# VH-VL binders against q80uz0r647to840: the designs that were tried, part 14

Target 1, 194 residues: q80uz0r647to840
Amino acid sequence: RALVIAQELLSSEKAYVQMLQHLSLDFHGAVLRALENVEQEGREPLAQEELRQGLRELPAICDLHQGILESLEQRLGDCGEGQPQVADIFLAREQEFEHHAAHILQFDRYLGLLAESCLLSPRLATTVREFEQSSQGGGQSMKHRMLRVVQRLFQYQVLLTDYLNNLCPDSAEYDNTQSALTLISKVTDRANES

## First folded at step 4 (VH-VL)

Design w18 (framework fv_rovalpituzumab)
Fold by ESMFold2-Fast, scan of step 4:
Structure w18 (fold): chain C 194 residues (1-194), chain A 124 residues (1-124), chain B 107 residues (1-107)
Amino acid sequence: as target 1 above (194 residues)
Amino acid sequence: QVQLVQSGAEVKKPGASVKVSCKASGYTFTSYAMNWVRQAPGQGLEWMGWINTNTGNPTYADDFKGRVTMTTDTSTSTAYMELRSLRSDDTAVYYCARETYYYGSGFYFYFDYWGQGTLVTVSS
Amino acid sequence: EIVMTQSPATLSVSPGERATLSCKASQSVSSYVVWYQQKPGQAPRLLIYDASTRATGIPARFSGSGSGTEFTLTISSLQSEDFAVYYCQQYNNWPLTFGQGTKLEIK
């Protein structure tokens, strides 16, 4: 039923927000600082600056998803056994999604830029390796953490599609969910065109 | 090198509020999350919540939602925890604790450095 | 919530001897257990995480083992500064839960 899927959306958003905030604090703070302090012979300054600028988007992306989490908690808490109303949570954040989606979808590219920078700097490579080795509680490598940032938008698409298929077609929520899916699909498709 | 220094002991009446501070030094404050944990006399440790020191966004344990507020002042590298509507069973030592990189499954945190603790006594 | 049970509540041992402290989870927590040491009048200190990994600066005489529901902290060749209360904590499930502690005292 629709409520069960909405609850899955909430529980997965809780896990995602915690990971994203740790990525923002630990990766943005530690690795970005390492990027600023690395001394490299013949380094590519433009690629280094592009990586730094992309990673500085993490706090704003965290704020977006924290807002979604809080809205989902309130809506599903107030709903009880009633019909969930969650689609407008995404629609209310249309401008934020459009603004941040480009940066979210570049995290696979940022991983590539980080890997290239590590080849040029043994010191940076050691810092990244030590950070990765520190993630023993779940074995989450830097690669997996950064890829989860990209994957969350695609997970929304899957979850909202399942949600839609369990709604009454003549309901307002059905129409709003179609609009939310169109929004998410538009921003993910735009990035894939690049 | 890393130090977390907390404010001094407090005595409060039921219904009052208390605000505990935790001043960090020896590391980049905004690179690590800060957690709050309390320990009632003769009892175990109880997690209260955490704050993202970079964004200022807090996350609270369910038992404390609605009466706790966590904030930071990045200019002084200080975290704050305010607990409102105090009850006698809120008597405890309150600790700030820095979250480590190592974590796993579900809710992923444990603590590498702790403040010295602040005793809060709630009595009429 | 997962209940963490530590035993014994108090362990009396002489300096230079071996101490073995147990921590039992009410359901599997994989390897996601940490051990803290709390000396009289002090805050807790991180000793072991991921069940068996020593924190930086922790002497080799401290070792952790276990997975699933049964975990052990072993202190070989006890020193005077090792007499303290030891807590285990799981971070596999929400909410985070701590054991009630084992007090290590001089015989």
Scores: ipSAE 0.000, ipTM 0.401, lowest interface PAE 17.5, mean pLDDT 80

Design w19 (framework fv_rovalpituzumab)
Fold by ESMFold2-Fast, scan of step 4:
Structure w19 (fold): chain C 194 residues (1-194), chain A 124 residues (1-124), chain B 107 residues (1-107)
Amino acid sequence: as target 1 above (194 residues)
Amino acid sequence: QVQLVQSGAEVKKPGASVKVSCKASGYTFTSYAMNWVRQAPGQGLEWMGWINTNTGNPTYADDFKGRVTMTTDTSTSTAYMELRSLRSDDTAVYYCARETYYYGSGFYFYFDYWGQGTLVTVSS
Amino acid sequence: EIVMTQSPATLSVSPGERATLSCKASQSVDSYVVWYQQKPGQAPRLLIYGASTRATGIPARFSGSGSGTEFTLTISSLQSEDFAVYYCQQYDNWPLTFGQGTKLEIK
């Protein structure tokens, strides 16, 4: 049912925020230190600066999702076994999604830049491996973690669509969920227009 | 040219420790990670761990945690591998091996240069 | 941990013949496989990296192919100096893992 899907949205948001906090707080600093030693064989300084600026967006993106997580926890705690109301959590953050969407969608590109930088710098590659080998690494490759930043927006589309399909079509939550889905679709489509 | 020159053969008694050295030349020592790989007589290759030569931070394979220590001396471009509490089944040729930066998966690399090997014999 | 499995354990061939050695990964490693040659009493020697790129100084009779989970090393027109043990290794993911080796011996 709708409640079960809303609870899956909450539990997956909690797991995502934990991963994003680890990426933002621990990995970001280590990578920035290693980038200072990147070899410049065939690589432009602008590409390195683009990677640095992209990674510096992680704390703001983390704050966005932390806010969503906190709101989901409150809403689902307050509704008990009743009908959940979660769509306006996304609608209330329309401006934040519009502001950050471009950077979130660029994480596929940032992954490519990071991989290329590692190819030019064994120091950076060893930093990434040390992070993956740590107990905080959790067995997931850095490739998968960075791609999850982009994938979360598409996961919202899937979860909200399943949620919508389990709501009464005459309810306010149904209408709000359609609006939220339109918002998420609009911000993800911006990548195709750039 | 790139060279990795290891210390000479060692004969040790069970319970002793051995420290093998690997002196690098022909490249910037701190730009490449150094790995240690061993090979028991007639057996395959067994990875022991690696060390970040820039930071000095080692990472060990699970089978060797607690009795191996890897270090570097940047001033002499030398990597060291010390194995403690030696047993007869630690008898092997121990190799140091350098990773390359010219072609990789973006995060991981292969070994382009190997030391000549150091035979460590553990016998009573 | 990605497991690399080589087959056969021993391959017996005559000089002048073609030898084909197999290496299988337990999951996809894309093209990130390297082959080493080891002669008795010597350290391993880099032969091929990126599944198919010959290292500097390696004769043209050595060639590699494959992607994903199945890889092969081919030695055309075997020379006497080619009889050795061959190891494959993946470098797509950590930890780096070796196959158990294939011994190429004279028939």
Scores: ipSAE 0.014, ipTM 0.541, lowest interface PAE 8.0, mean pLDDT 83

Design w2 (framework fv_rovalpituzumab)
Fold by ESMFold2-Fast, scan of step 4:
Structure w2 (fold): chain C 194 residues (1-194), chain A 124 residues (1-124), chain B 107 residues (1-107)
Amino acid sequence: as target 1 above (194 residues)
Amino acid sequence: QVQLVQSGAEVKKPGASVKVSCKASGYTFTSYAMNWVRQAPGQGLEWMGWINTNTGNPTYADDFKGRVTMTTDTSTSTAYMELRSLRSDDTAVYYCARETYYYGSGYYFYFDYWGQGTLVTVSS
Amino acid sequence: EIVMTQSPATLSVSPGERATLSCKASQSVSSNVVWYQQKPGQAPRLLIYGASTRATGIPARFSGSGSGTEFTLTISSLQSEDFAVYYCQQYNNWPLTFGQGTKLEIK
């Protein structure tokens, strides 16, 4: 049933946001503190504006999904046991999804810059290593964690397709869900081009 | 299986130069930095420097700046260490050692695999 | 720049006993210390990294501890193959620096 699928979307979004908060807030903050410590030690400052710009995108992605989570909680709470309406949550964030797709294509470059910065700063390298070892899946690279962002987009396609198939074809929600699927498909296709 | 195989022993006179090779196999050569460490007979370990195998950029310890050159040949997965203006106190076993790091998110500053060592004897 | 000092220079113990080796840094190196074992005529072997994490294949009798400036390598129930020279190394600051080594010998 549509409601059951919408509840799965909500519960999986909660888990995803938790992972993304760890990645975007804990890792980003730890890396910035490590870079400040390098300056305190009198080492040559790592003037990697492109890297810092890339890391700045993580909080924006977190904010996007936090907003989706809050909207899903509101919509599913309001409908109770009735017909859910969730597709417009995605449509309202079309510009953010388009922006997100553009940044995914640049993450390999940001990861390369991070690796290069680690060669100049043992403290930064240790921070990255400790994050990878202590977080979910321990020992996985930042690239694997970023792939979870792409995987969430594929999961949206699966969940929204199942949701669509359980909606009345004459409903506004059916039309909105088709539009949302088109948006997510476009973003996913762009992210896969590398 | 990771292996680092070094060139054979050398005997040099003071003032000469020596170039030691270290051929890597069993892993992607450019994914790990290579370090050079020496050990004089009956003495401890002395770090000489490292080279980024992907970029070819070396970093040398202060005691060796000006007379050491580290290079790589990625087509043969081989690292080289050339030491010039040899002195008698340069007599040592020279080791290459793989420094662990993962491009993208991690870098470990410990040496997980070592070459078998190359004895360089400097005598008149 | 950072000086690593190991003590004692030589430690004489009997098989089956416990050995404790110390390594001191001249300034804080966090937990960024690694331990190597070297037997005569052989290259050094990785034992422990991150002050306390055993490398793959290293027996449980080897354990590391410490942070900041004081580090310890402990070998419980010493076996004959454990008699070797042990080196500590820091990787918190450039340049990378080694201790002078502790020789573990049979009493």
Scores: ipSAE 0.005, ipTM 0.428, lowest interface PAE 12.8, mean pLDDT 80

Design w20 (framework fv_rovalpituzumab)
Fold by ESMFold2-Fast, scan of step 4:
Structure w20 (fold): chain C 194 residues (1-194), chain A 124 residues (1-124), chain B 107 residues (1-107)
Amino acid sequence: as target 1 above (194 residues)
Amino acid sequence: QVQLVQSGAEVKKPGASVKVSCKASGYTFTSYAMNWVRQAPGQGLEWMGWINTNTGNPTYADDFKGRVTMTTDTSTSTAYMELRSLRSDDTAVYYCARETYYYGSGFYFYFDYWGQGTLVTVSS
Amino acid sequence: EIVMTQSPATLSVSPGERATLSCKASQSVSSWVVWYQQKPGQAPRLLIYGASTRATGIPARFSGSGSGTEFTLTISSLQSEDFAVYYCQQYNNWPYTFGQGTKLEIK
C-alpha cells in the first residue's frame, strides 16, 4: 500500500540524513583542521582550496535532505490512515536537486584530491582512518559513503515507482508523483553523465 | 632506517602493572598511528588497540578496555602501553607496530614495521 | 567482532611444491586483509596487503587473492626460507582481528 511505501521513504530518509550529518558536521570539520598540515607539505594551495570548496557542498546537501525528512515527518504524521501526499516535497526542491546533480560527479574527484593530500600528509591519512573507524563512520570507505548520494537517488526512483503503482490514477498525487519521478530520473541521469 | 625499539623483558606478579615502551626513529613520529599486538607462548596474534600519535586518541579492543592505557611522548618519539591487573594468561610477547597506508580503490592500512617484541612473564 | 579462521592449522609440504593457505572471515571484510609471515623468535613480517598487493621486497612466488569472506595466500615453488607461520588479519573494523595461523612445515 501507498502509506506503507511512504513510511519506508521516511524511515530510509532518517537513516540517510544521519549519515549525511555525520559526514557534513563531523568529518568535514576534522578534514578541514587536518588540511592545515598539508599547507606546509604541498606546493598546491589551489588544490587544497579546491578540496575545501568541494567539501563545502556537503552542508547544502545535508540541508536539502533534512528539509525532505522534516516535510515527510509532517505529512505522514498529519495523514494518519489517509492517503499521503509526498510528491510535491520533491517538486518544491527541483532547483536544489539540479544544483547537487551538477556536483555529484565532482565528489569522486574531491575524494581523489583528498587521497592525494593524504599521500602528502600521513597525518591527514591517520585522521581519515580514525573517522572511518569511528562508530558513527561504521568502518566504510569515504568513496562508498559518497556513492550513497547517487544510491539515494536510485532509492527514490524505486520507492516513488512503487508508491505510484499504489495510487489512484485519477488523483493529483498520481500526476505529481509522475512529475517527481521525471525529476529524479533527470537528476540521476545528469549525475551519471556529467 | 625506520626502527621501533622496545623496552626489555619484564617479570611481574599477578595483580601488578607493566608499562612497555616503543621508541621510534627514522621517520616523523606523529605522522603514523601505532598499534599494540601481543602473542602468548605458542599462540597466535591478538590486537590490543591503536593510538593516533598526532591527537593522542587511543582505541582499545574490548578484552582490554579498563585494563590498558596507551600513551605517547612526542618529545622522545615514544609510544607506551600499560597493562594493569596482570594475570598469568597475560604472559606474552608484546609488539608495537606502525600503521601505514596505500590508496588504491580505497585506503588500505597495514603494519609495515614492527618492534622486536617485549616478553612479559606473569608468575606467582 | 569479526572472527578470522585459517585452514589448515598445519601444512606439511616439500621444497618446490605449491602451498595454498585459506583465510575465512565471519562477515564481509571487502578486500581489507593483510598477510604476515612469522619465523621463530622474530616479529611478524608484512607479505601482502589489500588482499592481493605484494609488499616491497616480497618475492613473486607469493600471491594473494579473494574478497568478501574468503581469502587465499599461495606460495608457488616453496623454498626452504618459506617454512614459517602465516597469519591473516582484517582491518575492516575495530577491533582488528587475526586468524589463528597456519604453520607451514617441511615434510
Scores: ipSAE 0.012, ipTM 0.551, lowest interface PAE 8.8, mean pLDDT 83

Design w21 (framework fv_rovalpituzumab)
Fold by ESMFold2-Fast, scan of step 4:
Structure w21 (fold): chain C 194 residues (1-194), chain A 124 residues (1-124), chain B 107 residues (1-107)
Amino acid sequence: as target 1 above (194 residues)
Amino acid sequence: QVQLVQSGAEVKKPGASVKVSCKASGYTFTSYAMNWVRQAPGQGLEWMGWINTNTGNPTYADDFKGRVTMTTDTSTSTAYMELRSLRSDDTAVYYCARETYYYGSGFYFYFDYWGQGTLVTVSS
Amino acid sequence: EIVMTQSPATLSVSPGERATLSCKASQSVSSNVVWYQQKPGQAPRLLIYGASTRATGIPARFSGSGSGTEFTLTISSLQSEDFAVYYCQQRNNWPLTFGQGTKLEIK
């Protein structure tokens, strides 16, 4: 059923937002402090500055997904056993997706920049390890967590496609879900453009 | 170039404390974490904890929490490990080990340089 | 804590032969396994990190493999200097844990 798929979208969004909050509130601050020490030693390469700039986008990306989560909780709480209506949650945030898409899709590259920065700063490497081993990290690698930022967009495509296939083709939700898929595909295609 | 030189052997009575030093040279001390590992006679290696040499913030293995204190003196590039309330089963060679990493398919951390070891004997 | 189990406890082989040492983790440690060599009266020496990457200066006869819970250290053509105790260490979770060691000795 469509409702079951919409509930999976909600539960996976909640897990994703928790991960983003840990990256944005805990890891981002720790990385910025470690990079300050490298700057003071006169050793900051361009890669470290680009990483710092990219990671500063985390709070805004977190806000985007927090909004999606709250809207999903409201819609699915209110619909009971009726037809869920979730596609317009994505459509209402079209401008935010377009604005943040470049940064979201760069998280694979930011992982590479983080690794390069760690080679130049054992202190930063220690910070990354400490975060991975914290209670918030659960022992999962930083690579896994940063790649989830990119992977969430592809996961939306899978979930919304399954959702669409379980909707009545004559419904407004079917049309809205097709539009939401077009939006998400447009955003993710930018990552694979060239 | 890189060297970790530890303090000499110690003989202690049960209930006493021991403080082992590890003097680093040939690199920027505060850029690498320092770990402590012990080895009882004829036994394997046991990790005790590590210290962030830049912040002075230690993390201890559960078996040693409450009995161990790890500190650093950045002015002398020296790490210290103090073990209190010594028991006969604390008899071991105590090592300091520098931690670094490699990035390949992920971050891979490892101990690249080790001190020569400090034998601590606890006997009545 | 993750328990690292090495087998066999003692491996008796002749120079020129191949030695295969096993290390098993009680739960997945990804590829975060390090191998060290220790000779009597000496500190451990780094051999392999990230399960399969040789450290600088380590001869090509040493190779590591494995991921998840099962890891292997192979020495393809044993030299007299290779007879020592070998330890695996997991680096994936706190606390950091070592295997109990495999003693490689002359047959």
Scores: ipSAE 0.000, ipTM 0.496, lowest interface PAE 12.9, mean pLDDT 82

Design w22 (framework fv_rovalpituzumab)
Fold by ESMFold2-Fast, scan of step 4:
Structure w22 (fold): chain C 194 residues (1-194), chain A 124 residues (1-124), chain B 107 residues (1-107)
Amino acid sequence: as target 1 above (194 residues)
Amino acid sequence: QVQLVQSGAEVKKPGASVKVSCKASGYTFTSYAMNWVRQAPGQGLEWMGWINTNTGNPTYADDFKGRVTMTTDTSTSTAYMELRSLRSDDTAVYYCARETYYYGSGFYFYFDYWGQGTLVTVSS
Amino acid sequence: EIVMTQSPATLSVSPGERATLSCKASQSVSSNVVWYQQKPGQAPRLLIYGASTRATGIPARFSGSGSGTEFTLTISSLQSEDFAVYYCQQYRNWPLTFGQGTKLEIK
């Protein structure tokens, strides 16, 4: 059934948002405070500003997915055991998805800048290390958390495909789901094209 | 530090089921997808499907839909792959493989750690 | 389903020579191609991902190139330990698909 698949989309979005909130609220704040007093000898003064600007994108990505989560909760709550309608939740956020993909593409560069800054500042290095070791299981890195972000886009593709296969072909939801899949494919393509 | 340890070799009769386990350690289990790949003797690699370890949602290759079930137990960081209605051509080494990515100029997915493999022999 | 076709099926070369292995996709996979090396009795070993990025610990003699539908794995100074089966894989679309493999053997 389509509803069961839509419920899976909701439950997985909840877990994903929790991870993004931890990354955005805990890591972003801690690193920004450490960066305020970092002496970065041998680097362009603008490199620290560039890193700060990039990290400030995390709350926007979190907001995107928080909105998706809230919309999914409302839609699936309202329909009960009836026909779900979830595809337009993604379509309404096309521009945000494009922005999301662009920022993920820059993340390796931001990690590089962070690594360079850590080499010059034992305090910043300690802050990053403490954050990475504070998560469940300890050794989880920012790279691992960003994998979840990329994995989520591919998970949308899988879930929406299964959802589509359980919808009436002449319904509006079928058409909207095809459009949502096209959007996710386009966003995924852009993420992999540079 | 990262390890994927699979259950031991099994011999099954045609029509039976087999359930292979893959115990992960050295990382946060729910942060990485787990894939299953098999290889018949002297043949190439065949992807069977993957499972989202955070949600438990599996995706199966069409050739295995209806006969395969992938599950996880997050409390033990273990992934399972059950294959039913076994035939002689299901004789193969079955691998679990952790999926990761490189984020740079683009997103490139790959399997960075593989289990040692589990030989499943189906014979009468 | 995207079909990955490797050629040749077997490549016979001498140590110290350059080996070039081909992998072709039935439709564009962008740069989402991964190369693995497999020795008898062992799990596959990651060599290259993203068509051209060497995995950690992989010797510089291994290089990958290509995009779209045509991909190449090159071993510039073949060593005795490099004789193995090599597989390409696409990670563009599900189902994930592998080539049939190229066996690299001593001439």
Scores: ipSAE 0.000, ipTM 0.428, lowest interface PAE 17.2, mean pLDDT 80

Design w23 (framework fv_rovalpituzumab)
Fold by ESMFold2-Fast, scan of step 4:
Structure w23 (fold): chain C 194 residues (1-194), chain A 124 residues (1-124), chain B 107 residues (1-107)
Amino acid sequence: as target 1 above (194 residues)
Amino acid sequence: QVQLVQSGAEVKKPGASVKVSCKASGYTFTSYAMNWVRQAPGQGLEWMGWINTNTGNPTYADDFKGRVTMTTDTSTSTAYMELRSLRSDDTAVYYCARETYYYGSGFYFYFDYWGQGTLVTVSS
Amino acid sequence: EIVMTQSPATLSVSPGERATLSCKASQSVSSNVVWYQQKPGQAPRLLIYGASTRATGIPARFSGSGSGTEFTLTISSLQSEDFAVYYCQQYYNWPLTFGQGTKLEIK
């Protein structure tokens, strides 16, 4: 039963990493190109710089989750029908999760900066439309895609809680999973306070 | 004042090609995408594709892939739509339309200005 | 592709009456519906975008409503210049698609 939940964690992580790669590799680059020759008036230069700095966090977040995906693939591939060991994957990345909480707290602001920049640049608005129409999820808005970073942390809480409830209470994995949940809850709580 | 002025009517034989032009004025040409829409006599509107006027990158509807080419000349603020291997059922008025947007609860895109249309007749 | 279906194909009404035109999408398009008016020999004219936002210069008697899959264009107190063909369009997904049109004619 625990293995089935761990496999759900792997499958959902793969889909999430694909979404993050699209945002950090394709969308980010296209946004930068659209902004190169935009008319600068009033607050536009400041909004553009803040947006650029915010989007620069996406590759690091992508790297974090790609690492988690690779670790999950290896652990679940190697365990067969045995007891999965996935909690330490999160615990080994505690510092990275704590660092990225700061970026996650800024997502409402980054969405606002993107919207503000689009009002001043039809080129940028066209770029946003191109990416909404291309790729996974068929027409999902950029708001939905960007907010999935926060949603993924909540999904970890749900999946790890279900996983914990299907583990032997005297196992090391049970204790490690409680620690992982504490970490994710702490990061999620900080994200909600902005 | 925004204007989109299209080239004049064309009469073509089956198998020929036609190239319709759309000259824009009154705004920065490369800031707005251009769409192409056609309408057969007595029929409804059919979207053919669009072009990003800043990058020159076109996107075509599946029904026209392989037969249509959309281009721009930024020095003259003109968009072009070339349709090849013409058939009698390609007889239609062809429109260029400028795309813009409104941001409210999300992005709402729409065609705010249309060219006057170019009648292309394919016969005998 | 998203199919847009308009009904009725032809609506016969008298000046001063209210006309209600329907547009249905084969899947949810949220509020990404645009309405155009077309008179004989003319290019389409923008009326409504975002399902309910009236374009600049469009009289208050024109109103749009709906979300998801069902949309309505209402013309109150019909004027002689309102007799035309009306098209709905979805702007949710490519390819962009139009309804087949509703012809509004004098009864």
Scores: ipSAE 0.012, ipTM 0.557, lowest interface PAE 8.0, mean pLDDT 84

Design w24 (framework fv_rovalpituzumab)
Fold by ESMFold2-Fast, scan of step 4:
Structure w24 (fold): chain C 194 residues (1-194), chain A 124 residues (1-124), chain B 107 residues (1-107)
Amino acid sequence: as target 1 above (194 residues)
Amino acid sequence: QVQLVQSGAEVKKPGASVKVSCKASGYTFTSYAMNWVRQAPGQGLEWMGWINTNTGNPYYADDFKGRVTMTTDTSTSTAYMELRSLRSDDTAVYYCARETYYYGSGFYFYFDYWGQGTLVTVSS
Amino acid sequence: EIVMTQSPATLSVSPGERATLSCKASQSVSSNVVWYQQKPGQAPRLLIYGASTRATGIPARFSGSGSGTEFTLTISSLQSEDFAVYYCQQYNNWPLTFGQGTKLEIK
């Protein structure tokens, strides 16, 4: 049962990383090029600059989740019928989660800034349209893809809670999973402090 | 002032190719997408496709895929539309049109400036 | 693709009269409809976008209305320069599609 949940964590992480790679490697680069080349005559480009700063965090966030994916693939590939050990993958990345959590949680705000920036830049609006039209899975909007960045942290809470409930309370994995859940909850709660 | 100036009229035989140009001025060429629309004599408007002037990536309407190529030359602020394997029913005025945008329920586009049109006549 | 149907095909009216032109979409296009005016030998000219917003420089006698599938262009007091062909276009979905046009002609 626990193994099945750990495999769901892996498969959902793989799908998530593919989406993040699209945002980080393709969309972010195109957005930066569009914003650098925009002519703004007499207008304050605050929305564009704040959006640019936030999106610059995408490569590092992508690297974080790529590392989690690779660790999950290794652990579960080697796990036959044995007890899975996945919680320490998150604990090993505590500093990275704390560092990037603020930016991850701001992606719903970045969606608003993207909309404002598109009103000021036909080039940026064109770029957004191209990525929406190229979207895998039936043309998911940029809104849905950016919101998935925030939602992934909450998905971790759900999956790790379900995983915990299927572990032996005396196991090291049970203790590590409780610690991982505490970490994820702590980083999501930082938004309430800011 | 925004202007789109197209190349002159062409007369072609069936099976030939035609390449129409559209030179933009009065704005930053790479900031706006360019669309191509045609109109057969006495008929309505038919959208052919668009090109991202910043990246050079074209997107074609299904009826023209395989026969049309859209390109740009950013150094001269010029868009091109080449139509191959011409048939008599390709006789039309071909327009370039600049795309503007609106964000409401999505990011959607319409045409704010049009070229004067290029008449292409296909006859044997 | 979304089909745009305009009616009537031809409308005969006199200067000073009101003209009402209809445009119907086969599926909902929200308010994402544009109206263009085309005079013989000329390129189309933008009149209305977003179903009801007049483009810059367009006289107040032109007004647009509608949402969803039913759209109307109204010209309240026809001037001689208004006799032309009018096209509606949706920009809600790709591919972009035009109506077949309504010709305003002098009665």
Scores: ipSAE 0.005, ipTM 0.475, lowest interface PAE 11.8, mean pLDDT 81

